VH-VL binders against Small ribosomal subunit protein mS42. Designs and how they scored, part 33

Target 1, 220 residues: Small ribosomal subunit protein mS42, of Schizosaccharomyces pombe (o74379)
Amino acid sequence: MSFQQRFARALDVGYKNFLSKDAVRNIFAYDNHLRGLVQKECKIHQTPYRVPSDLMVQSASDPARANLFNYSSQLVNHDFFFSGLISPERPSADADLGAINLKPGIDASFGSFGELKSQMVDVGNSVFGDGWLWLVYSPEKSLFSLLCTYNASNAFLWGTGFPKFRTNAIVPLLCVNLWQYAYLDDYGLNGKKMYITKWWDMINWTVVNNRFQATRIESL
Key: E = the ipSAE of ESMFold2; O = the ipSAE of OpenDDE; V2 = 0.75 times the mean of E and O plus 0.25 times the DockQ between their complexes.

## First folded at step 16 (VH-VL; framework fv_lacutamab)

Design j4 (from v4 with light chain Y92S; at its last look DockQ between E and O 0.05; V2 from the best seeds 0.00; counts 0 for: pae O 8.6 > 2, placed apart)
Fold by ESMFold2, look of step 16:
Structure j4 (fold): chain C 220 residues (1-220), chain A 120 residues (1-120), chain B 107 residues (1-107)
Amino acid sequence: as target 1 above (220 residues)
Amino acid sequence: QIQLVQSGSELKKPGASVKVSCKASGYTFTSYYMNWVRQAPGQGLEWIGWINTNTGNPTYAEDFKGRFVFSLDTSVSTAYLQISSLKAEDTAVYFCARDFRYSYGAFDIWGQGTTVTVSS
Amino acid sequence: DIQMTQSPSFLSASVGDRVTITCRASQSISSYLAWYQQKPGQPPKLLIYAASSLQSGVPDRFSGSGSGTDYTLTISSLQAEDVAVYYCQQSSRTPYTFGGGTKVEIK
């Protein structure tokens, strides 16, 4: 189903205590605009239209298609962000159930969930400009860490320069959108800290844990 | 109908041991850490520690390391607190409590408490 | 360890009064704060989690606020059944720690 269909309830009522329905609709209108730009870039470069994640990977090795990468990467980031949120139809206590598997690693990496929250709020608020803040896992180090990416960059293709897709096998588990369009409507220019704080309460830790468990099948 | 039902009160002499049980019902026992909290007579609440009910790995507050031991029997959804070499200052009500919201660390379900009295 | 300082230790008020209990942490706890009500002979009962979120089944006359190191529990209109000891608890870092308690009585 389409991105908008998958989030129809959020478009109807927003995310209680986090994002108003009008803010959600504005973000999704921008997402829809980006989808139009992706189609236009595919035509310009004679690239067959595919899902944004495929287009992101395909264009990452071609600097001439930087626009296609930026637009498709932002669409991937939007999907990852919203897919990690608790359902707006009903609060789910089960969203915290995934935390039992994550807690040993979170404690070892950050001290506690409380310290993780504090670090995400502080680091996110200190990012100057537009970008994304990520919780990532390193299978090699068996550790969680935070990663900032700027503009449309993402944690899926962490490293220097294109065409590098994965330079150290880090796996993104969670992100928060730090572009002004994500928080300006509801929180204002001075409200980024409060936006990140409210976002914390919406994290679906079962989704985060499912992403973490999938990481364990990598052979590295 | 989520419940934590603890074993009955205990009267012990110094140097003895006690084992308090906490039986869970109405939820998946291994999906939530079990916490232990004590309350000495006329005093406030004091966190003893938790046990990961999925792995059996305990964590203790520093003041309780040594004589206080957490254990589990997952076949009957029961957590245990064992206190060895009992001292008079161990006299308290001991509670088990479920941490339902890990991202917030709040105890939403408590056992009724088990009074342990240590006297000669 | 994070010390939780709770004020006042004792509070006497009339039915219908607005009462306020304050809790101060020795360092920032990022809203990782819960409030409990405890009546004699009973276990604590969760009222508020995450500093301001009302637990299911708790009357809306109870509310929580605050951030950083300073937190407040408010009872907008004290009722006779609200006579109890109230505790705050931080969960930002282990060991989890509680405030010293506030005993609330009717005048």
Scores: ipSAE 0.221, ipTM 0.706, lowest interface PAE 5.5, mean pLDDT 88
Fold by OpenDDE, look of step 16:
Structure j4 (fold): chain C 220 residues (1-220), chain A 120 residues (1-120), chain B 107 residues (1-107)
Amino acid sequence: as target 1 above (220 residues)
Amino acid sequence: QIQLVQSGSELKKPGASVKVSCKASGYTFTSYYMNWVRQAPGQGLEWIGWINTNTGNPTYAEDFKGRFVFSLDTSVSTAYLQISSLKAEDTAVYFCARDFRYSYGAFDIWGQGTTVTVSS
Amino acid sequence: DIQMTQSPSFLSASVGDRVTITCRASQSISSYLAWYQQKPGQPPKLLIYAASSLQSGVPDRFSGSGSGTDYTLTISSLQAEDVAVYYCQQSSRTPYTFGGGTKVEIK
């Protein structure tokens, strides 16, 4: 199932044991709102409308285009977040196959997947305000690490680009949305920790592994 | 300007309890995990555990579970280590040390240490 | 638990000498390694983090290298003020563990 198909399916059924269909609809409604804002900013700045990733890169260094950057960056982060999730119904166990390939690196960096989970839940829960928590990889240092960004900021700009581009810095592998709108509907104001805990079970480790393997190919 | 200041030396009898304080200044207390490390006389360093200064969630090394308890008073940017049922082998200098909460890396700021002596 | 084996336990050298301390982990720690300097009556001072990153304010005569299980702290030119005990520490897995320490003295 393609990402787009999963996206459509999520609107109908939600993510079992994670996000209700109503929560998903609200999140995607916000996404559509952001897309409208991006279009508005493009007109203001006389910039042709392009995919959010391109617009993000183009506006990142221009203070006058801060709104364009924030809106486009948030869309990029949003897509990255959802593309890293298993299908809403998890019809197969293929999503977990990637975890086996990541095990040596995760064990070396965090001790275990369990410890990684614990850290992500704890760090994520400790974040005050809106933002994103990332698992990133540094090819140069052979390090897996956690990175927190606030608001619409992301890990891509610190790594010289997206997974499809070669970088010597950090490569984002997965992220969790820590904005309140991401968890408020299903978990409430004090439900962030549970939200992140449930999110962990929704991670598509095959996608994560593919992103990781792309970095290894670059080092060869 | 950034510093951790710990409470003074303690002399206790076996079976007693002690509470060591670590006051932070010069930085946002809740932005860094607080670690506790001890050093027995003439020995090396031993990690006891850490506490999330934002949530208050503690993590202990296995050898220290039970008698060692971390706590916080965020209103005064202070972390505490309480040791109950003290034993002679608990005699050591105890350090608090901060760790950036998003890196889980090295400890860049240390308290001056608190000597706890357990003797009958 | 990850065991950290530090060597040598004792080192005596002259001012200006190149000094090397080694730390070996019982398993790969993926550069999650720090080096500390401790002088008598003082807490440890961070010198190197992430295996090779120099802490702010630390003289550049200190450097760290290594990967996997083997790491090295190097003092390019030993100074009198460098007399201390040095420790390595892994942070790849809890519980965090330290090496046994290396006492460095001047001849």
Scores: ipSAE 0.019, ipTM 0.553, lowest interface PAE 8.6, mean pLDDT 90
ESMFold2 (binder alone), look of step 16: mean pLDDT 94; pTM 0.960

Design j5 (from w3 with heavy chain S31N; at its last look DockQ between E and O 0.87; V2 from the best seeds 0.81)
Fold by OpenDDE, look of step 16:
Structure j5 (fold): chain C 220 residues (1-220), chain A 120 residues (1-120), chain B 107 residues (1-107)
Amino acid sequence: as target 1 above (220 residues)
Amino acid sequence: QIQLVQSGSELKKPGASVKVSCKASGYTFTNYYMNWVRQAPGQGLEWIGWINPNSGGTNYAEDFKGRFVFSLDTSVSTAYLQISSLKAEDTAVYFCARDFRYSYGAFDIWGQGTTVTVSS
Amino acid sequence: DIQMTQSPSFLSASVGDRVTITCRASQSISSYLAWYQQKPGQPPKLLIYAASSLQSGVPDRFSGSGSGTDYTLTISSLQAEDVAVYYCQQSYRTPYTFGGGTKVEIK
């Protein structure tokens, strides 16, 4: 299933109180553009086309394949970002139920969800340039923390693993896209803070919890 | 269908102890934090603390640390509030309340309240 | 602790009137604000959560707004059954704290 197929509803109606359908369409158009660029790079480097996560891993340490890495990594980040959102219609409060399993750790690490929100909004808003802001978990330390990556870099690369591999260092749980194209359409040049604020309400904490629990199970 | 039912009114003397129960029904008890709130006669609401029914973890407001103790009996989906060394100032209606929205900490389901009266 | 200042403490209005209650936090609470309605002899009832989200089953004449430190509960058209004490509550961090309450009566 293509990315656009997975999020077809978002293309039709957008995300209520977060992103308009036009904004989503522009973002997804960029996604398609990136996919095309990945394909071109694959041809240049005589690399079979694979899922972006695999291509990212294969190209990460090769300066000659820097473009392939950037494009594939951005696709991975893009998918991770949208996969962490509740449905466009926001039909139920079920997405919030997953937060209960995160609450002890979040409280311990940040003090509260409210404080976490404030920190993410402030840190995200303070980021100069394009990038991503992540909430990550360290199984070894049993701590939650924020991580900022720039451009197409991601939290998966900060660990010893990649999306398909176990990472003992840090586990990405959620992220927010801080690239300008992600928020300019609906929020404008000075709307980054509001964008992140609205994004917070769109987080699917069940998905976040699933990612968190997967790590815990593997650590047992 | 979803409800919290609390134990009946209590009349105690200063220095005594009281244990208020809050029985949950209609939902998975261990999936929601339980909060305790009190309201003195003619006064506003005061948050006492919460307990995690899944882990037993607790958080007490500073003014309530020591004499106020949360406990659980998960087998019957019941939360308890025990108050020891009761004082006249403890006279209030005590509510249990479910934390419905974990990301925003709103209480969507409340018990009917238990009146605790402390008098000599 | 975060102090919640609620105003007014008392208001009297006619049926059909627009009613506004304000709650101010001693610091920014990032929309972690809920509104409750409490009638005599009853527990509080959740009306609004996350500053502006209407709880299921609550009439749409109730609405919440605000950000940062300042928040407002609005009843667009006051009804007889709306006679109660209303409370705001911050859940930005523990300890959770309530406003002092607003008693709403009908003239």
Scores: ipSAE 0.856, ipTM 0.931, lowest interface PAE 0.5, mean pLDDT 93
Fold by ESMFold2, look of step 16:
Structure j5 (fold): chain C 220 residues (1-220), chain A 120 residues (1-120), chain B 107 residues (1-107)
Amino acid sequence: as target 1 above (220 residues)
Amino acid sequence: QIQLVQSGSELKKPGASVKVSCKASGYTFTNYYMNWVRQAPGQGLEWIGWINPNSGGTNYAEDFKGRFVFSLDTSVSTAYLQISSLKAEDTAVYFCARDFRYSYGAFDIWGQGTTVTVSS
Amino acid sequence: DIQMTQSPSFLSASVGDRVTITCRASQSISSYLAWYQQKPGQPPKLLIYAASSLQSGVPDRFSGSGSGTDYTLTISSLQAEDVAVYYCQQSYRTPYTFGGGTKVEIK
């Protein structure tokens, strides 16, 4: 199912108390534009078209294909962001239930969910320019932390290099889109703090927990 | 029907122990942290702490560390508060309360309260 | 520990009046604030969570507002059945703490 199809209701009605339908439509129009740019870059570099996550990984260490990386990474980030939100069709008290498994680690890493909220709002609001703010988990350290990435950079490849594998890795669990196109329509240039604050209430903690549980099952 | 039912009132002498039970029904016990709150006669509410129903992990307010011990029996969906070395100032109504918003912390269902009286 | 200062301790108002109760935290609590109603001989009842979210089954004459350190519970049109003690509670950081309470009576 396409990105547009998976979020058809959000395109129709938006996210109540968070993003209007016009804001959502603008983000998705940009997403569709980026998909066109990915196809163009694939032709330029004689790269077979494939899903954005594959193109992101393939192009990550190739300076000649920096545009392909940026476009495909942004598509991956959009998907991760919207997939982590409470559905506009099915706002659910059960979305918070996933937090029970996260709470011990969040408390140990940040003190509380409240302190995590404060840190995400403060750090996110202090980002000058466009980028993404992430909640990540380190299996080796058994700790959660915040990561800020600029422009189209992402947490999926953070700390990777050549060679591909390292002894120290982080796993993204949650992100918020800090590009101006995400909040300008509804919040204005001065409303970034309020945007992040209202985003906090839209987090689907069951999705975050599912991502966390997959981290604990992984083998490398 | 979601409900927390607590054990009956207790009259104790200083130095004794008491164990208050809180039986949950109508919901999945292990999905919600259980909190304990007390209210001394004519006074406000005071948070004692919480217990994680999955791991048994606890958090106690500093004044309650030591003598106040939380425990669980998940096979009967019951939480317990045990208070040892009772003092006169432990005289209060003790409530259990379910935290339904892990990411915010709010108590949507409360037990009826258990009065513990420590005679002078 | 976060101290919650609630005011007034007591108020008396007529049926139909708009009533406000204020709760101040000793530090910012980022809307990690709940309001409870307690009638004599009963456990507290949740009215508002997350500073402004109305609990299911609570009449819409109750509303919560505020941010940072300063929070307000408002009863837009006081009813006879609203006679109770009202408590705020922060959940930003353990230990969770309650305000001292506000007793509301009808004139």
Scores: ipSAE 0.712, ipTM 0.884, lowest interface PAE 1.6, mean pLDDT 89
ESMFold2 (binder alone), look of step 16: mean pLDDT 94; pTM 0.960

Design j6 (from v4 with light chain S31N; at its last look DockQ between E and O 0.90; V2 from the best seeds 0.78)
Fold by ESMFold2, look of step 16:
Structure j6 (fold): chain C 220 residues (1-220), chain A 120 residues (1-120), chain B 107 residues (1-107)
Amino acid sequence: as target 1 above (220 residues)
Amino acid sequence: QIQLVQSGSELKKPGASVKVSCKASGYTFTSYYMNWVRQAPGQGLEWIGWINTNTGNPTYAEDFKGRFVFSLDTSVSTAYLQISSLKAEDTAVYFCARDFRYSYGAFDIWGQGTTVTVSS
Amino acid sequence: DIQMTQSPSFLSASVGDRVTITCRASQSISNYLAWYQQKPGQPPKLLIYAASSLQSGVPDRFSGSGSGTDYTLTISSLQAEDVAVYYCQQSYRTPYTFGGGTKVEIK
């Protein structure tokens, strides 16, 4: 199912108390534009078109294809962001239930969900420029932490990027889009803090927990 | 129907022990933390702590560490509060309460309360 | 520990009146606040969670507002059945703490 089909209700009505339908439509119009740019870059570099996640991985270590990486990575980040929200199309009655499995680790890493919220709001608002804020998990350290990435950079390839290779695995669980296009229409230039605060209430903790549980099964 | 049913009132002497039960029905017991809250006569509410019903790991408020012990029997969907070396100031109504909003810590279902009276 | 200060401690009002109860935390609690109603001989009943979210089955005459350290429960039109003690509770950090309560009476 296409990206737009998966989020058809959000495009129709937005996310109540978070993003208006016009803001959502503008973000998806930009996403669609990036898909066109990916196709153009594939032509330029004679790279067969593939799904954005594959193109992101293939181009990650190639400075000559930096544009292909940036466009593909941003498409992957958009998907991860919207997939982590409580959906207006099929709202989960049990979206918060996934938090029970996360709570011991969140408490150990941050003190509480409330303290995690405060840190995400404060850190996200302090990012100067465009980028993404991530909740990540380190299986090796058995710890959750926050990670900022700039521009189209992402947490999926953390520790494997060129020029330096790193062997430590970090697994992204949740992200919030800090690019101005995500919040300007509804919150204004000075409304980034409120945008992140409202985003917190839209987190689908069942999705976050599913992402977390997948790392535990794979590591065992 | 979601329900928490607590054991009956208890009259105890100082130095005795008491074990209050809280039996859950109508939901998956291990999917929700169980909290314990007390209310002394004519007083407000005090949080005692919680127990993770999936792992059995308790957390206690500092003033309740030691004599207050939480436990579970998941086979009968029941949480327990045990108070040892009872003191007169332990006289209160003791509630169990389910935490349904883990990301916000709100108690949506409460037991009816168990009155524990400690008198000489 | 986070202290929760409720005001007023008791309140008398007529049916149909707007009632406002305030709760102040000793530090910012980032909307980690719940409101409960307790009638005599009964356990507390959840009204509001996350500072402003109305619990299912609670009449819409109840509303919550506030942020940071200052929070408010409002009953837009007091009914006879609303006679109770009201408590706020923070869940930002353990130990969870309750306000001292506000007793609401008719007359």
Scores: ipSAE 0.702, ipTM 0.881, lowest interface PAE 1.6, mean pLDDT 90
Fold by OpenDDE, look of step 16:
Structure j6 (fold): chain C 220 residues (1-220), chain A 120 residues (1-120), chain B 107 residues (1-107)
Amino acid sequence: as target 1 above (220 residues)
Amino acid sequence: QIQLVQSGSELKKPGASVKVSCKASGYTFTSYYMNWVRQAPGQGLEWIGWINTNTGNPTYAEDFKGRFVFSLDTSVSTAYLQISSLKAEDTAVYFCARDFRYSYGAFDIWGQGTTVTVSS
Amino acid sequence: DIQMTQSPSFLSASVGDRVTITCRASQSISNYLAWYQQKPGQPPKLLIYAASSLQSGVPDRFSGSGSGTDYTLTISSLQAEDVAVYYCQQSYRTPYTFGGGTKVEIK
């Protein structure tokens, strides 16, 4: 299933109180463009076309395939970002149900959901240039933390000496797109803070919890 | 359908103990934090703390640490507040309240309240 | 602790009037603010959460607004059944704290 197929409703109505239909369409158009670029790079490198996540991993350590990595990684980030959002029409009754299992760790790590929000908004707003802001979990340390990556880099392959070294020490739980194309249409050049603020209300904490629980099961 | 039902009024002497119950129905008890709030006569609302209904882990406001103890009986979907060494200033209506919006900490369902009167 | 200053403490208005209650936090609470209505002998009732989200079943004459430290509850057209004490509550961090309350009466 294509990215656009998975989020077809968003293309029709946008995300209420977050992203307009036009903004979503622009983002998805860019996604399609990236997919085309991935295909082009696959041909150049005589690599069979695969899902972006596989291509990302395969190209991560090869400087000659830097473009393939960047395009694939950005697609992975897009998917992760949007899959973490509540429904475009925001039937949000169930969105917070997943938060109960996260609450103890979030409270311990950040003090509260409110404080986490403030930190994400402030950190995200302070990021200069294009990138992504992540909430990640360390199973070994049993800690939540924020991670900022730049350009098309991501938390999945994060580690010392990247792209040479990968780590599974941290697990991404959610992210916010800090690329300008993600917020310029609806919020303008000075609207990054408001963009992130509105994004917070769109987080599907059930999805976040599922990602969190998956890590816990593996550690048992 | 979704409701919290608390135990009846209590009249106690200073130094005594009281245990207030809060029975939940109409929803999954262990899926929501339970908060306790008190209200002295003619006064405002004061947050006492909460308990994780799944793990049983309580959190108390600083002013309530020591004499106030949260507990659970999940088999009957009931939360308890025990107050020991009661003082006259403990005279208040005590509410249990479900934390519905975890991300924003709003209480959507409340018990009817239990009046605890401490008098010599 | 975060202090919540609510104003006014008392408000008397006529049926149909627009009523505004203000709550100010001692620090930014990033919209982690709820409004409650409490009638005599009853527990508080949730009206607004997340500063501006209307709770299900609450009349749309109730609305919440604000950001940072300053928040407002508005009743667009006061009704007789709206006679009550209203409280704001911050849930930005523990301990959760309430405003002092606003008693609303009908003239």
Scores: ipSAE 0.787, ipTM 0.899, lowest interface PAE 0.6, mean pLDDT 92
ESMFold2 (binder alone), look of step 16: mean pLDDT 94; pTM 0.960

